# VHH binders against Protein HEAT-INDUCED TAS1 TARGET 1 (HTT1): the designs that were tried, part 2

Target 1, 277 residues: Protein HEAT-INDUCED TAS1 TARGET 1 (HTT1), of Arabidopsis thaliana (Mouse-ear cress) (q8lfw5)
Amino acid sequence: MESLLECFAITDGKCHPDCLKANNEQEDYDACQSAALVAVSLISSARVIFKIDSKYTEYSPQYLVDNVGKEEVEGEMDQPSCQYTVGNLLSYLVENVWTKKEVRQREMDQQRREFTVKDCFEFAFKKGLPRNGHWAHVGCIFPVPPFACQIPRVPMKGEVIEAANVSEALKLGMQQPAAARLHLFSPEFDLVGEGIYDGPSGNETRYVGLRDVLMVEAEKIKGETVFTVQICYKKKTSFVKVSTRSMILPLNGDDESQVTEPACLLVDFCIPRFSIN

## First folded at step 4 (VHH)

Design h01 (from c06 with Y105E; framework vhh_vobarilizumab_d1)
Fold by ESMFold2-Fast, scan of step 4:
Structure h01 (fold): chain B 277 residues (1-277), chain A 118 residues (1-118)
Amino acid sequence: as target 1 above (277 residues)
Amino acid sequence: EVQLVESGGGLVQPGGSLRLSCAASGFTFSDYRMAWYRQAPGKGRELVAGIYTGGSTSYADSVKGRFTISRDNAKNTLYLQMNSLRPEDTAVYYCAKVRYSSGWEDYWGQGTLVTVSS
C-alpha cells in the first residue's frame, strides 16, 4: 500500500489555488477537475508501472479540463493564431487578462461541460498529454491562449479497458490501479472512518452523488470483496474501504428508489491500457 | 535474494486435478499481490489467476470456475488448485510477485510443467 501512495501523489487535490471552483465552499464539487485529476494519476501510474516512463511523471490535468469535449480544429498547429508573436500575445492580454469578464465566462463554460475519466483516457490516447510544468494552470485563471497549441505533448498509445462487474474490476486492478465512481450517501460516508463504507442505512440518508475514485487494493472480508479506494472529498484525500455487495440505492433523495434492481456502490471501472510494442 | 519455487506439476488425465505450490522467500510475502501465469507451446504468457494482499482473487475467463488461487501468509506459500483439467491447460505455470514499480516479469519463478494428456 505505502509504495502505491507515490503513484497517486497527483490526486492530492493539486489545482491552482486561484481557480474559482476550488476556492468556493469546501463542499463544492467540480466533476471535470475530479475526472482529470484521477485520469492523469492513473496514466502516470501505468506509465511508470509498465516502464514507459523511467520515473513517476506528472502530466497536466488542466490540459484535460481545458480541452476534453471541445470541438476539434483542423490544422490548429498551422494556424497564424498558433504562433507565438508579440501581436498574438498582446491580443490575448487585451481580450482576456485586462478584461476579467471574459475569464469568468470561460470558467463558466468549462463548468457546463461534463466528461468522465474514460473520456479523459480516450482524449489522452488521441492527443497526448503535456507535462504538468508545461500546462500547469493555463485556463484555470485565464482562458487558453491561442499559442497554447505550440506546447509540447507526450504521445500516448493505448486503449481504455472497462469492467462491468466486480470480477472484471479485480482483473483490471491486478496490475495497475483502476478508476471507478462511488455513490456517496450522507451521513454514512462521513461516519465511515477506518470501517467499511456500506452505503445507505435508510435512516435519514441523503444521496450526495457520484465521485471519482482510484481503486488501489482489494481484500476479502467474510467472503465479500471490499475495495480500498482513494478519494478526494471535501478537499481531503483519504483511503476508504467500500463494500461490493448489491443493494437498493435511493438515488432520488426521497423514499422512492431510483434503482429497482440491486446495484453496486462502485461503478464505471476502467483503466488506461498502454501499448508496449 | 527474492526466491520463488514452484512445484506440483506433472502429467494428468483430462478431467483430473492438480495443486500447484509456490514457496516464496527473500521478501515480506504478506505485503505483495501474487499471481499465476502460464505459457503454452506456441503462445505468450497469460495471467491465469491473481490474489490481492487481502485475499480477493481474479481469474482468466478460460479457467474461471475450475481453478482456485489461495495464499498462506504464515507459510509464505501461494497455491493454485486446478480442477477439471483440459488438454488446453497444458503449459508451464509460473509464480509471480507483483510490484507496481517493477512489473510482473522481473519476479517470476522457474516454472512447473503441467501436461494434460490421455
Scores: ipSAE 0.413, ipTM 0.747, lowest interface PAE 2.9, mean pLDDT 76

Design h02 (from c06 with S101W W104S; framework vhh_vobarilizumab_d1)
Fold by ESMFold2-Fast, scan of step 4:
Structure h02 (fold): chain B 277 residues (1-277), chain A 118 residues (1-118)
Amino acid sequence: as target 1 above (277 residues)
Amino acid sequence: EVQLVESGGGLVQPGGSLRLSCAASGFTFSDYRMAWYRQAPGKGRELVAGIYTGGSTSYADSVKGRFTISRDNAKNTLYLQMNSLRPEDTAVYYCAKVRYWSGSYDYWGQGTLVTVSS
């Protein structure tokens, strides 16, 4: 794990500042904010690792939350939003800040869309991302700021590369941290400590859900591949070792999405692969 | 001063085997991911095999099942066992210390030539 200390973006076990803020400010888990925060962390890391950015540059997770999964309508970020002056902008921002609870209620009422880290990467490569200072991070600004169409976006050239299995995931993670999703079971995950998270014990186990993680290292333990993942969970950033053995995952009772075949605790491996020409 | 010294290259017939070695010095070998890259005539450098600090390995699809990367932390040495060699494996093979700040490679060895021909 010592080699990870040389990666600025993931040293010392810290998540992106916005991930810690979101976890600290929100009692309940927000999947979209989690995905956006992980995506920005991995984009920033990849851009520094491959010398696209000269230093760790913070991009806006709030921009992803506000825009990913929404049908792009030609002209929807048009002239009316761009007409406001600095004076109008400051007044607008002060008067149109909503609390997290108000945002959540509005989203529930409007059937909020769901999206993944992969969706965030695809969106960033298609549309670019503004730097964090140019868009509110972990903010509750509604409606969209009047200068939205004028906010400079950094172009992102690349593609999302996915892994279908552990062997492919090891290839993705060799030169940069990779995204994955982890099936969490309580109390097993809460009790893992410095051990290896091995999924449900089968006795008094409750499925918590999928959580976005960064795969940062891998090791062989008794012939088995074990991934080390960074996770922001219950207001805490930690590194956890995760087993890659196949197992039956009791995801929900009679839910048709329940896995009855052996599956991996870690799924949906992907990276943002930048064009470094 | 980081130094990587490759050895073990040579001429081999198709279907033959070679074992490459890379002697590392000037850094704490056990703290770094290590990799083998190769550059065939007229082509760019490609990652052949990588090994994490804890021993997990990754391979290019073209060599999977034929090549085995391993490390000996006590000897500060990286190995590549190459079996069932093919003419398309002909290349200069480079040992690399992997560091995130530099991308796919931090320091390269001088390289060792592997020629697969009858």
Scores: ipSAE 0.291, ipTM 0.696, lowest interface PAE 4.3, mean pLDDT 75

Design h03 (from c06 with S101F Y105E; framework vhh_vobarilizumab_d1)
Fold by ESMFold2-Fast, scan of step 4:
Structure h03 (fold): chain B 277 residues (1-277), chain A 118 residues (1-118)
Amino acid sequence: as target 1 above (277 residues)
Amino acid sequence: EVQLVESGGGLVQPGGSLRLSCAASGFTFSDYRMAWYRQAPGKGRELVAGIYTGGSTSYADSVKGRFTISRDNAKNTLYLQMNSLRPEDTAVYYCAKVRYFSGWEDYWGQGTLVTVSS
C-alpha cells in the first residue's frame, strides 16, 4: 500500500501532465499566485534574519493558493478531521486513475478566490506552512489527496504590521524586507532599465495595474527616498528603483482632465513580524 | 531663467493659519501646471496640492479640507492657504513649476519654513 501512496506523493514535479502544461502556458502569475509568492519570500527572509530558521528555508506558496479562504469555522478543526481511512485513500486513487482530463482542466481553469499578501501572512500565523518540498503542486492533483492533512506544517507565531505611508514603511523595512503593491504604467515601466521608475511621464502613458512587490532596499537620492523593489512580472524577476514622491496618477488612462488625489506609486505596505522568545 | 520665490512661512500654534505665496518669473506662468510640495527633516518631498492651467485643483489626503491652492495669472503668483494647522504640517514648503505632477523636471524654489508648535 505504501508503494501506491508514494506514486501520489505531494512533491515538485508530481503533478498531472495537463496541470503542468497549463502552468507552463501561463504568460504571468494571477493575483493569488503573486500574493502567495511574495508572502512566502518575506516569511522565509524574516525567519532567517531573526534566526528562527538556521538557514534560508523555502515554504510552500502552493499551500497558500490551495488553502487561503477555505478555512473551516470550527475551532480545533484540524485535530478531529485530520485523518484518512483506507476507504478515503481508495476513493482518491480510483478518482485519480479514472478522472477525465477535461474534469482536471475545468478545475484548473476555474476562477480562484482573491486574497492579499496580508491574508497570506494572517493564514500562516494561524495555520503554519509546510516546506515547499512537502506541498508542491498539490492543487494540480484533483481531488486534493486525503493524506494532505498529514503533511507536516511549521508553526508560525507573529502578527502583521501595516503602514499607510512611505515614512512608516521605512520604519517597517529597517530590519527586514516589506511587501507593497506597485502602480505600473506602460511604457515607462518597460523603459526604466537601471534608472528610477517615476510613474507616468506623458500623454502616451497607459495604466497597467497593481503588482505585488518586495521592498528590499531604501536609499536617499538628492533628498528623495527611493525604494528598490523585487518584482515578478510576466514570470520574469527583476529589481527596480521606485520613486516615493506623491504624484497625481492618471489611473483613467489618457484622461488627465479628471482630477485625482495625489498618490504614491507604492501602496499597501506590510511585514510579517515574528514573535521572538 | 526660471525663478520661484516662496514667502509667508513662520511659526504658528496648532489650529492656526498661514498663507504662502510663490512669485514666479522667467516663463509664461499661465501655460504651466503649478504645485506645492513639502519636505520634513529627514523625509522626501511630498506633493501637497496641485493646480492645472484651467484652475482645477488636487490635494493630498492629509491636507484635504484644510488647505486651498489658488493662482493669479495676472500677478504670476501661486498661493497656498493653510488652515487648522497640525504639528505634522511642519516642513519646508516648496513651489514647483510642473510639466506633469509626476515628472523629475519640476523646478523648485528655495522654500519657506513652516513650524507648527507651541
Scores: ipSAE 0.000, ipTM 0.149, lowest interface PAE 18.0, mean pLDDT 74

Design h06 (from c06 with V98I; framework vhh_vobarilizumab_d1)
Fold by ESMFold2-Fast, scan of step 4:
Structure h06 (fold): chain B 277 residues (1-277), chain A 118 residues (1-118)
Amino acid sequence: as target 1 above (277 residues)
Amino acid sequence: EVQLVESGGGLVQPGGSLRLSCAASGFTFSDYRMAWYRQAPGKGRELVAGIYTGGSTSYADSVKGRFTISRDNAKNTLYLQMNSLRPEDTAVYYCAKIRYSSGWYDYWGQGTLVTVSS
């Protein structure tokens, strides 16, 4: 099955030329792709840290993109691909080729689904995860990869642990990297470089949105806790130092009626806590 | 060769204090997050206190306000100052090296026994 998986290898989750073009033309990963990438990185790290895996093992983010938020009635075992063998592949391909309408519908369905890193962890603990390279999403050609029911999944046993504030996040992140979401403001985020990102600074500030990050380190600078986060933004992975100072965040432009209480730039802290057998 | 050597354990009365030390060698100490774990008889190892490379600290709820973790990068040494000790603090205390990266694994020292008894 490895030869077939190689032929249908995941390229940003798309295999049809129109889907690959659209994916390559987008400036950044969407929220679901970002959540899945962060989730598998944290799962791989936790499994090596707690010696569940003997070495760093890459799990499939595409499996999460394809399956998180789907109804159980659309489950893997109910797909037509589960009825086919390697010998029946040509029949499967002929019967399940996607149309241009289906390509557009797939893209719209992916954009409508909202899920978080926490949702990814809960899904992985419920369903397990295939290893990277074992789940080939055939994108616009098929709803699911051929022989999906034959692709092995590694069982995941554990629970999601959340932190409500910076002090709890420091505790959460001590034994393993933690997930968080970062409020991005332009141009401040683009201009941070090797400095400390401390959020909006003036009238030319625009709210970009939330981005999923890995919290990998923490330090005290002039009495303030500063987290180092790994972020993938505009398809580039970098490390950024982020202030934990509470501030009023202008999340809806100049509409002061939408201003909440002082908040941290980093929110939604969580980790996958694995059960040790 | 990575080596962690703990010292400073002993017998103390409730309310007493101890200072544990961990001498590290075989790696660049300043690049690593360090922690103290403990294991009481018949129980699993639990995280007591941790210190990030830049000096931020984290504590278990049971020791917060009583224990202080610190590091001296020039001496490659990790410390745990334990105040207001309680009988439930009785355990073997382990120094640990932590790093989040491909190929990572934790390393524990041999441990030092702390007994809190009247």
Scores: ipSAE 0.235, ipTM 0.644, lowest interface PAE 5.0, mean pLDDT 77

Design h07 (from c06 with K97A; framework vhh_vobarilizumab_d1)
Fold by ESMFold2-Fast, scan of step 4:
Structure h07 (fold): chain B 277 residues (1-277), chain A 118 residues (1-118)
Amino acid sequence: as target 1 above (277 residues)
Amino acid sequence: EVQLVESGGGLVQPGGSLRLSCAASGFTFSDYRMAWYRQAPGKGRELVAGIYTGGSTSYADSVKGRFTISRDNAKNTLYLQMNSLRPEDTAVYYCAAVRYSSGWYDYWGQGTLVTVSS
């Protein structure tokens, strides 16, 4: 299966030396980095599909990680700091080389600041995005890139379109790839292979959490819609078929104190829809 | 030599039926999503019906229940069965092939005119 949307394992150690430290299977997932990577993949795809970009253009997921969810400050929010120029580069390097304490603080701040793919789309439409080469690497060594105020941002004009159900999601996915989030249960997800992921079986099932996915294909099997999604999980990018059958999901364990409505394994369907004039 | 060739359009009375066909060549048909778009006089182009590689379908609300999209991968052919046609269905209907891969491909047919009038 060829895919325009290649998810990258966030902590596979290829982006820079600091990524090699996060080489623990249990600790290699970062929700904000995942959301940013999915968002830029979908923005890049939409922009080439609608012929806004002449070629597939890589935008910076690190820009989203660094800026989404921060408090809005009048004037300062719209203009990155111009404090560091070529003449101030030595001061920048001295002041912005992270200590181990600062690296730990940044990691904690990233864990506490939560945002979704939808938040990333809304941010991009308000502020634009730099190309990846101008604000490179997920997990940058520097807390603020030098000459941040001089880094060009590409304007993005559009809106986020959401789908409330499978039928609406099929419409979104026809013209461009769409985002969704997938409820993962272990060991069922690990054992799916080339089959259809159908959620919890009750056989020593554990809820792993939500993971951002790209919806790339759909098929009808025995009267139900099955989506093929691209996902990054345990440092592996793969395609998985997912059932859209409505079911009771034991997200908090089997808590009988709350009557849970049947739900879909895939939720939060959305796309970035660019303005065309 | 990628080609999409539509056929089956014509003049039909309100309440009538037409079946459109789109013959594809020059690419691996089974790897592509297929869709029917239309452009009515004085309106923009709109997605009417789409079908994924595995056969799942989607329809515009205006045609749901009246139109049926289907594909035959062995014959490299896309179909649109149009029932209970209305004057507002009058448009040029276009066949399109779309794929997500290392690049996006936008293959379009030349269109076939459907006129619904008395």
Scores: ipSAE 0.368, ipTM 0.722, lowest interface PAE 3.5, mean pLDDT 76

Design h09 (from c06 with R99P; framework vhh_vobarilizumab_d1)
Fold by ESMFold2-Fast, scan of step 4:
Structure h09 (fold): chain B 277 residues (1-277), chain A 118 residues (1-118)
Amino acid sequence: as target 1 above (277 residues)
Amino acid sequence: EVQLVESGGGLVQPGGSLRLSCAASGFTFSDYRMAWYRQAPGKGRELVAGIYTGGSTSYADSVKGRFTISRDNAKNTLYLQMNSLRPEDTAVYYCAKVPYSSGWYDYWGQGTLVTVSS
C-alpha cells in the first residue's frame, strides 16, 4: 500500500508546492511547513514527557500540510471503517494517473491555504496523526486516492491551551515546551548572536514577518523575563534569547500616521495538553 | 543525572577531517533523538546535524555532503564525522539530547572546540 501510494505521489519527479519535501528544499520561508514542523515537534515532546509514548515517536508533518484547513467531507472517515473497491481504485488510476498533463496542471495551480500551529494541534486532537513513513505526500501531485483512508493514524486526546501574555506563557512552559510566534526585524535579528534580541533599534530597520518558534527556556535578567526560543530562519535552526519587554513595533515600516500601543515580540503562546489516562 | 561529554576537537588545516564523539550517561540513550550544534565566536548556537531513534538523519545545508552523524546505542555514544573542513566551520561543537527532559530545557555538554586554520 505504501509503495502504491508512493507511485501516486510522484509524477515526472515533480512535487506539488504543498509537498513538505519540496518546501524543505525551497530557499524562502514557508508558513504552513513551519507551523506543521513546530506542531509535530511539540506533540512528540509532550507525548514522551507525559509517558503517552514510551519513547520519542516521529509523527508526519506532511499529513498536517495535506489536511489542515480543508473543508470537512460529509461523514467521518476512520481507517478501520473505511473501505474502497477495486473499481474505485481503477477509476482513480484512469482519471488521475493516466490523465493528460493539462488536466493535472489546472488542479496544481490552486493557491495554498494557510494555518497556524494552534490549527495543527486542534486538527491532531480531532483526527489523530500517522507516524512517519505512513503518509507519503498523497496531496503532492494527485487527488487523495481511495485507499488513503486506510492509512493508520495514532489517536490524540487532549486540548490546546493558550496564553494571552508573558505571565501565563511562563505557566504553560513549566511542564513542556511551548509554541509562540516571533516578530522578526532585519538587521537586528541577523546580528543578535549570543545577545538578547530586543526588536527594532534604528531607522534602517525592516519588518521581516512572524516566525513560528519553540520556547525552550525562561530566565530573569535584570528583573526582565527572557525566553530562549528555537527558530528556523534562512534554513538555519538556532537558539535565540528574546526580550519580553513591551515596545512599539513598526510593522508597516515608516508609517507614522498611527500611534500603536506597546506590544510583545512574542505572541500566540500555546501548548498541546494531552489527557492523562 | 544526565551527562554529555564531547571530545575530538582540535586544530586542523582546511580540507582536513575530524571525528567528534559524545559519551552519554544518565538516561536511556536509544530512546532519544540526538543532535550536534555549533557556536562560532560572536554568533548564536545553530543546529548542524540530527539523528532520530530509527537512524534517519538531517543536516544543515552548509554541511550536507561533508558531515555525517551516527550513533552507537550499545556504547551510548554519538558521533560527527567532519570531512572537507573549511575556516567557516570553526566553532565550539555541542552534543544535545532531544526532546527536552527537564521541562523547558534540554541537556547540553560543555562543548569541544574545532579550529580550521592554516
Scores: ipSAE 0.000, ipTM 0.261, lowest interface PAE 13.6, mean pLDDT 74

Design h10 (from c06 with R99G; framework vhh_vobarilizumab_d1)
Fold by ESMFold2-Fast, scan of step 4:
Structure h10 (fold): chain B 277 residues (1-277), chain A 118 residues (1-118)
Amino acid sequence: as target 1 above (277 residues)
Amino acid sequence: EVQLVESGGGLVQPGGSLRLSCAASGFTFSDYRMAWYRQAPGKGRELVAGIYTGGSTSYADSVKGRFTISRDNAKNTLYLQMNSLRPEDTAVYYCAKVGYSSGWYDYWGQGTLVTVSS
């Protein structure tokens, strides 16, 4: 997870070496985890790029997974004093982890609201984020972290800027890496290699779904804009060239009666724009 | 290490044209986004035009349709073709290397003055 976080922090260069080592297995995809990882990577990158942080600072993606989409009245994270102290941690573990972990985890999974990278940015700007070292595991297994009220959060000041089309996305990506989501089709995506991913091309095509990506570069090929994106797919981080040409996408499998209007392979472009003087 | 040298600025009448050039050295030019910024006296620096490594471009709304950014990777040179110039375009124009992880952000050259007046 930490390797993936570090990997997404590298925008114009190559993926972090530790990330490459971690990404040798087939994907166990979790949309909320993916969105949180991309969001903190872009926040950390933007904060270093614009000199808000003096060095690359790892913020907690788990804090986003645990807290995005929850109201303050239900959040308990902003409480002025902790319900549990160091002295009663054993009681907390017995009550909320050891004796009810499996039941609670299932309940949490069913109640978890799906969220996007944009939702993560909005949450971070409203609530701030703790450093990764302060919120690594406790929140993901506990319904109420025993020291939530004592965990420092770094304030974040800024806003989310979205792009409605490729031309606007080129503006977003010029000064910092931008977020997007990519429509994946198998086997075309698995076979793209050093070529250009241009979506479904054959009769035996399966829609895999949307995956969060970082847009890191763009070029013109035969008059068309092609984005280079960083993606973690099947636990492997790679850079892939993606066509921005509008096309008819079979998003519900290969049944053409379920095809949507012409669409771009890349959607939901946005950046975290920090307030700087 | 990194060096950017702008040229081509000068005095021009409204409606005229200028072509700015930026000679780059000290880094692999083809690996970086390049941009033109400008700054008028007493005002902040603003992004005018940017170009990705593969040639895709972006422009500030105030210059769209009038300015064209281009690059020649073989010559390590960035260009800005400025047409239909207006008095409001008067500024010092800076060539910039745009980077994220290394170099931290934009690296600007010395600048070249463009004056648009009658």
Scores: ipSAE 0.184, ipTM 0.634, lowest interface PAE 5.6, mean pLDDT 75

Design h12 (from c06 with S101L W104D; framework vhh_vobarilizumab_d1)
Fold by ESMFold2-Fast, scan of step 4:
Structure h12 (fold): chain B 277 residues (1-277), chain A 118 residues (1-118)
Amino acid sequence: as target 1 above (277 residues)
Amino acid sequence: EVQLVESGGGLVQPGGSLRLSCAASGFTFSDYRMAWYRQAPGKGRELVAGIYTGGSTSYADSVKGRFTISRDNAKNTLYLQMNSLRPEDTAVYYCAKVRYLSGDYDYWGQGTLVTVSS
């Protein structure tokens, strides 16, 4: 899907290139940015599939990175501050850009919560999302955008629907692509190519961690259900076929004693279910 | 250009069985997900069963274990085998061509009425 691939390519797995946070980061992988990118891709897809948007519309993953998981002060309004306007911009710059910007940026980085694709969907349904062009740079460059109250957000009406197993996941993915998380093992995942990713295969296996994926198709191969997922891994976007067979997963590397029951390579299936009125 | 023609609906007693068929034309059948939807009087259309291009299936909780969806790509035909029918299964059943990520919506057939009554 060109739109889904483009979404990952635009940010190179990080904040927008012009963002100070992205320019100062040394990390090659950011879980929050990954979750936000997957979430906006699935929201955009669902909105065009169900004719809520007349065309594929790109929403801001940076808005999610900047706002999801932040603690809200008791009694705070459910809208951005309108304290500063064009006529009062100098006061904003003195207080936020010229005097306190670097300190606030560091504090924001330290206080950032980890969040999932599901958290992103829930946030979007509560607060709406701006289009990518309206928040692509603002949240990274300024700790509080000077005209945040005037940045248009598209209202989102719906709920998050989850699946606990493969059968429920097939139901979720029938009308729209679904989110999931994939347990990655090296070198098995690196070597899968056009085959089926089957998880850990031996004593030289290293657990890489969970990665957010889009489940885009399903098929039966030799009687087994196999999902095709889109994943961005090591700065490359690819489609990989994943086994749904239960298996013993060594999730903490060499400590096999922590895994007592069979588990699935794919977990945390969910979709954004939009209300159609 | 796309045409979906359903058949096999009718009146059946509770506990009975029916098999619905959908003959598809005007598109490459094997490239599309296919689904059965139904609409009961006074309700919106709901997904009953779907089948992916590779043959994997999904079912609404209310019909799981009773209904079986299948496809024959050589004949461009979709099937729904309905067993252990209940009065609440009474509805007009629609065959649909399913698309996502491309802006086109499900194309619906004309529907076939299934009435489950004693």
Scores: ipSAE 0.017, ipTM 0.492, lowest interface PAE 7.7, mean pLDDT 74

Design h14 (from c06 with V98T; framework vhh_vobarilizumab_d1)
Fold by ESMFold2-Fast, scan of step 4:
Parts: structure tokens; C-alpha cells; sequence
Structure h14 (fold): chain B 277 residues (1-277), chain A 118 residues (1-118)
């Protein structure tokens, strides 16, 4: 018997670094950072729940930010840094450190790919994850940290399980918290308070975008399934009840010929399912 | 019918203590993990403390060392002993049961209001 609630208590409030300090300022939203933080929180939770880790272990969200969505060039199956040892550090410094850092930083920022929580889970299962203490200290170094091949990664054995609808999402949440994305509309979301977020309702409604959330509870209210989600928005972590009714969402797509079908406010349900044995 | 009925809330000054009770019925109490959640005015619901079937406990960082969760399986009752109360502990406290998932907790009843004022 394991401490399921210990796992969840430790992950409570972890969705974005800026949410650690609750405030009412405008959100400084970074989609990759958000996805990585949600992903490692759910991985850490699942690993404790299923007894893979003996205690809650923090994995590196920075490793996901630095590596998800990048393809290896043919002939470069090993990272360049893996070709270096402590004994050939000078070669590394000449080739990679004594260069124009500003130019490389701009090139890196321009090449940054957007990715989802699902992409983070798939990457973790394919490549493993370093513990936060191993990558957090060097993850900001460009190029890839020297001797990156010597930084231990914990193998992650499992697969991503997705749900296509609310009924399937309920099944995902039975043994562990689940990831989803929420369509945010302003000012409706800002005005929900203790109520149920039911999406757009007015002519001054603006689509804010998708936000990564942790699904932590489900209940039936007047015959409708309602999910409680943990979300970080405007640097504040909160729990919000979300309607699951299908509705036409004014997402302002670029293809004006596209037929808009009724959709749920919550989409992209998934969990990291770890192999036991 | 599953029921969880909270009681023991009230008005208390900062530094004071309260003991909350949750009377459970309609299910085999000893088979379920139990928890206390709270919801402050204008804020979302948050997990406060949990207790497993074997008696092991877990707490939110904000209440560690101040709150103690316990259970009496013979009486189908869950308790939360709250010491060194702070104004930020002001909330409606809810008793919850769970099986295998923290994401699918059941809340039953109106909760019990705890007001810590100075």
C-alpha cells in the first residue's frame, strides 16, 4: 500500500514556474515550459502511484524543453557532446564555447518547436528523463551541455494512453491524474470564481488559447459530467470546474471554409501509462 | 446511498485549535482512502490531508506539523485535528473518499465552515 495522496500533495500547484507566486498580473505564458512542467508532474505522480519510484522523484522539465521536437541529422545519431570526455574538454571549448553566444541563442530561439504534454510523454518513454538535480544545473547551456552523454537518465517504460471523449477520459482518471488542454475565453474564464466554466457567452468574448491542465476530479451536476482541473493562468494556480457539454467554439481559424463542429472545452486527454514488471 | 457528513467547524482566533469530524455511511469505510479538502471564499478547492486504509498519512506543505488526520474504522469516522490556525486556513472543509485515484474523489454534503479571524 503506497501513499497516493503524498504524491498528489507534492505535485499540487506545479504547472508553471510563474504560478509559484500567486498574483493577478498578466500571464507570461510559455507553451513548451507549461507542457514540460505538467508532463513531469504527471510522470512523477504515476511513478509513485505504481511503485516504480519508492518516493516522489522530481525529473527535469528543462530536459524536455531542450530536447523535445528536435530531430537527429543523419550521421549524427549521437549528440556531439557525447563524443567528448573530460580528457578532450579543450576540443569542446574551442568548437562550442568560444563562439558568438548571442547569434547562437537567437538561432536556437528561432528553431524552437512547440510541443504538447503528449509529445513530452512520448519523448520520455523513448529517451528517459534525468533527475532534476542532474540537468537543471546545465540545461540552460548552449550548445547542449558538455558531456551530456554522461548525465544519467532514468529509463521510462510505458506508453501514452489518449481519450477521444469525456467517457474515455473518466476511465483514464480512475488510477492517476490525467492531462488535458482547456480552451480559454476572456472574460468568461476570469469571472468563473466558484462556478462552472461554460465557455464563451458574449460579443466581447476573446479566445485566449489552449492551456495545459491537470484533471483532478469528476462529478455529475444536474446530469452533466463536470471535471475539476488544476490550471495555471495569469501566474495563479487554481482549481476550476469545467463543463463537458458540446458547443460551437469561436476559435477564429484561418480557414474560413472550415465547418465548425460542436466541441468540448477540454481536449487532448492523456496519461503516461507505465509498464509494471 | 453514500454519504459523508462534515461537522466541527466554527469561528476561532488565530493560534486556536479545532477538530473536524466526517461521518461516513453507505459504503465499507475501512476499504477506502479518505481525505480532507478545503475551499476558501473565492478560491478553488485544495487537498489538505489524506489517510490510507493502513493508517499512513500525507499532508499539504501549508499544513504539515499543524494538522493531523486520523480515522476510526469502528465508528466510520474521519477526523482532522487543526492546531495553530491561521487566517489563511479560513475555508469550507470537505471530507472525500477515493479508490485508486486522486483525480476522482467523491464529495458528499455541504462541508463544514472554519473561520479564523483576528
Amino acid sequence: as target 1 above (277 residues)
Amino acid sequence: EVQLVESGGGLVQPGGSLRLSCAASGFTFSDYRMAWYRQAPGKGRELVAGIYTGGSTSYADSVKGRFTISRDNAKNTLYLQMNSLRPEDTAVYYCAKTRYSSGWYDYWGQGTLVTVSS
Scores: ipSAE 0.000, ipTM 0.176, lowest interface PAE 14.9, mean pLDDT 70

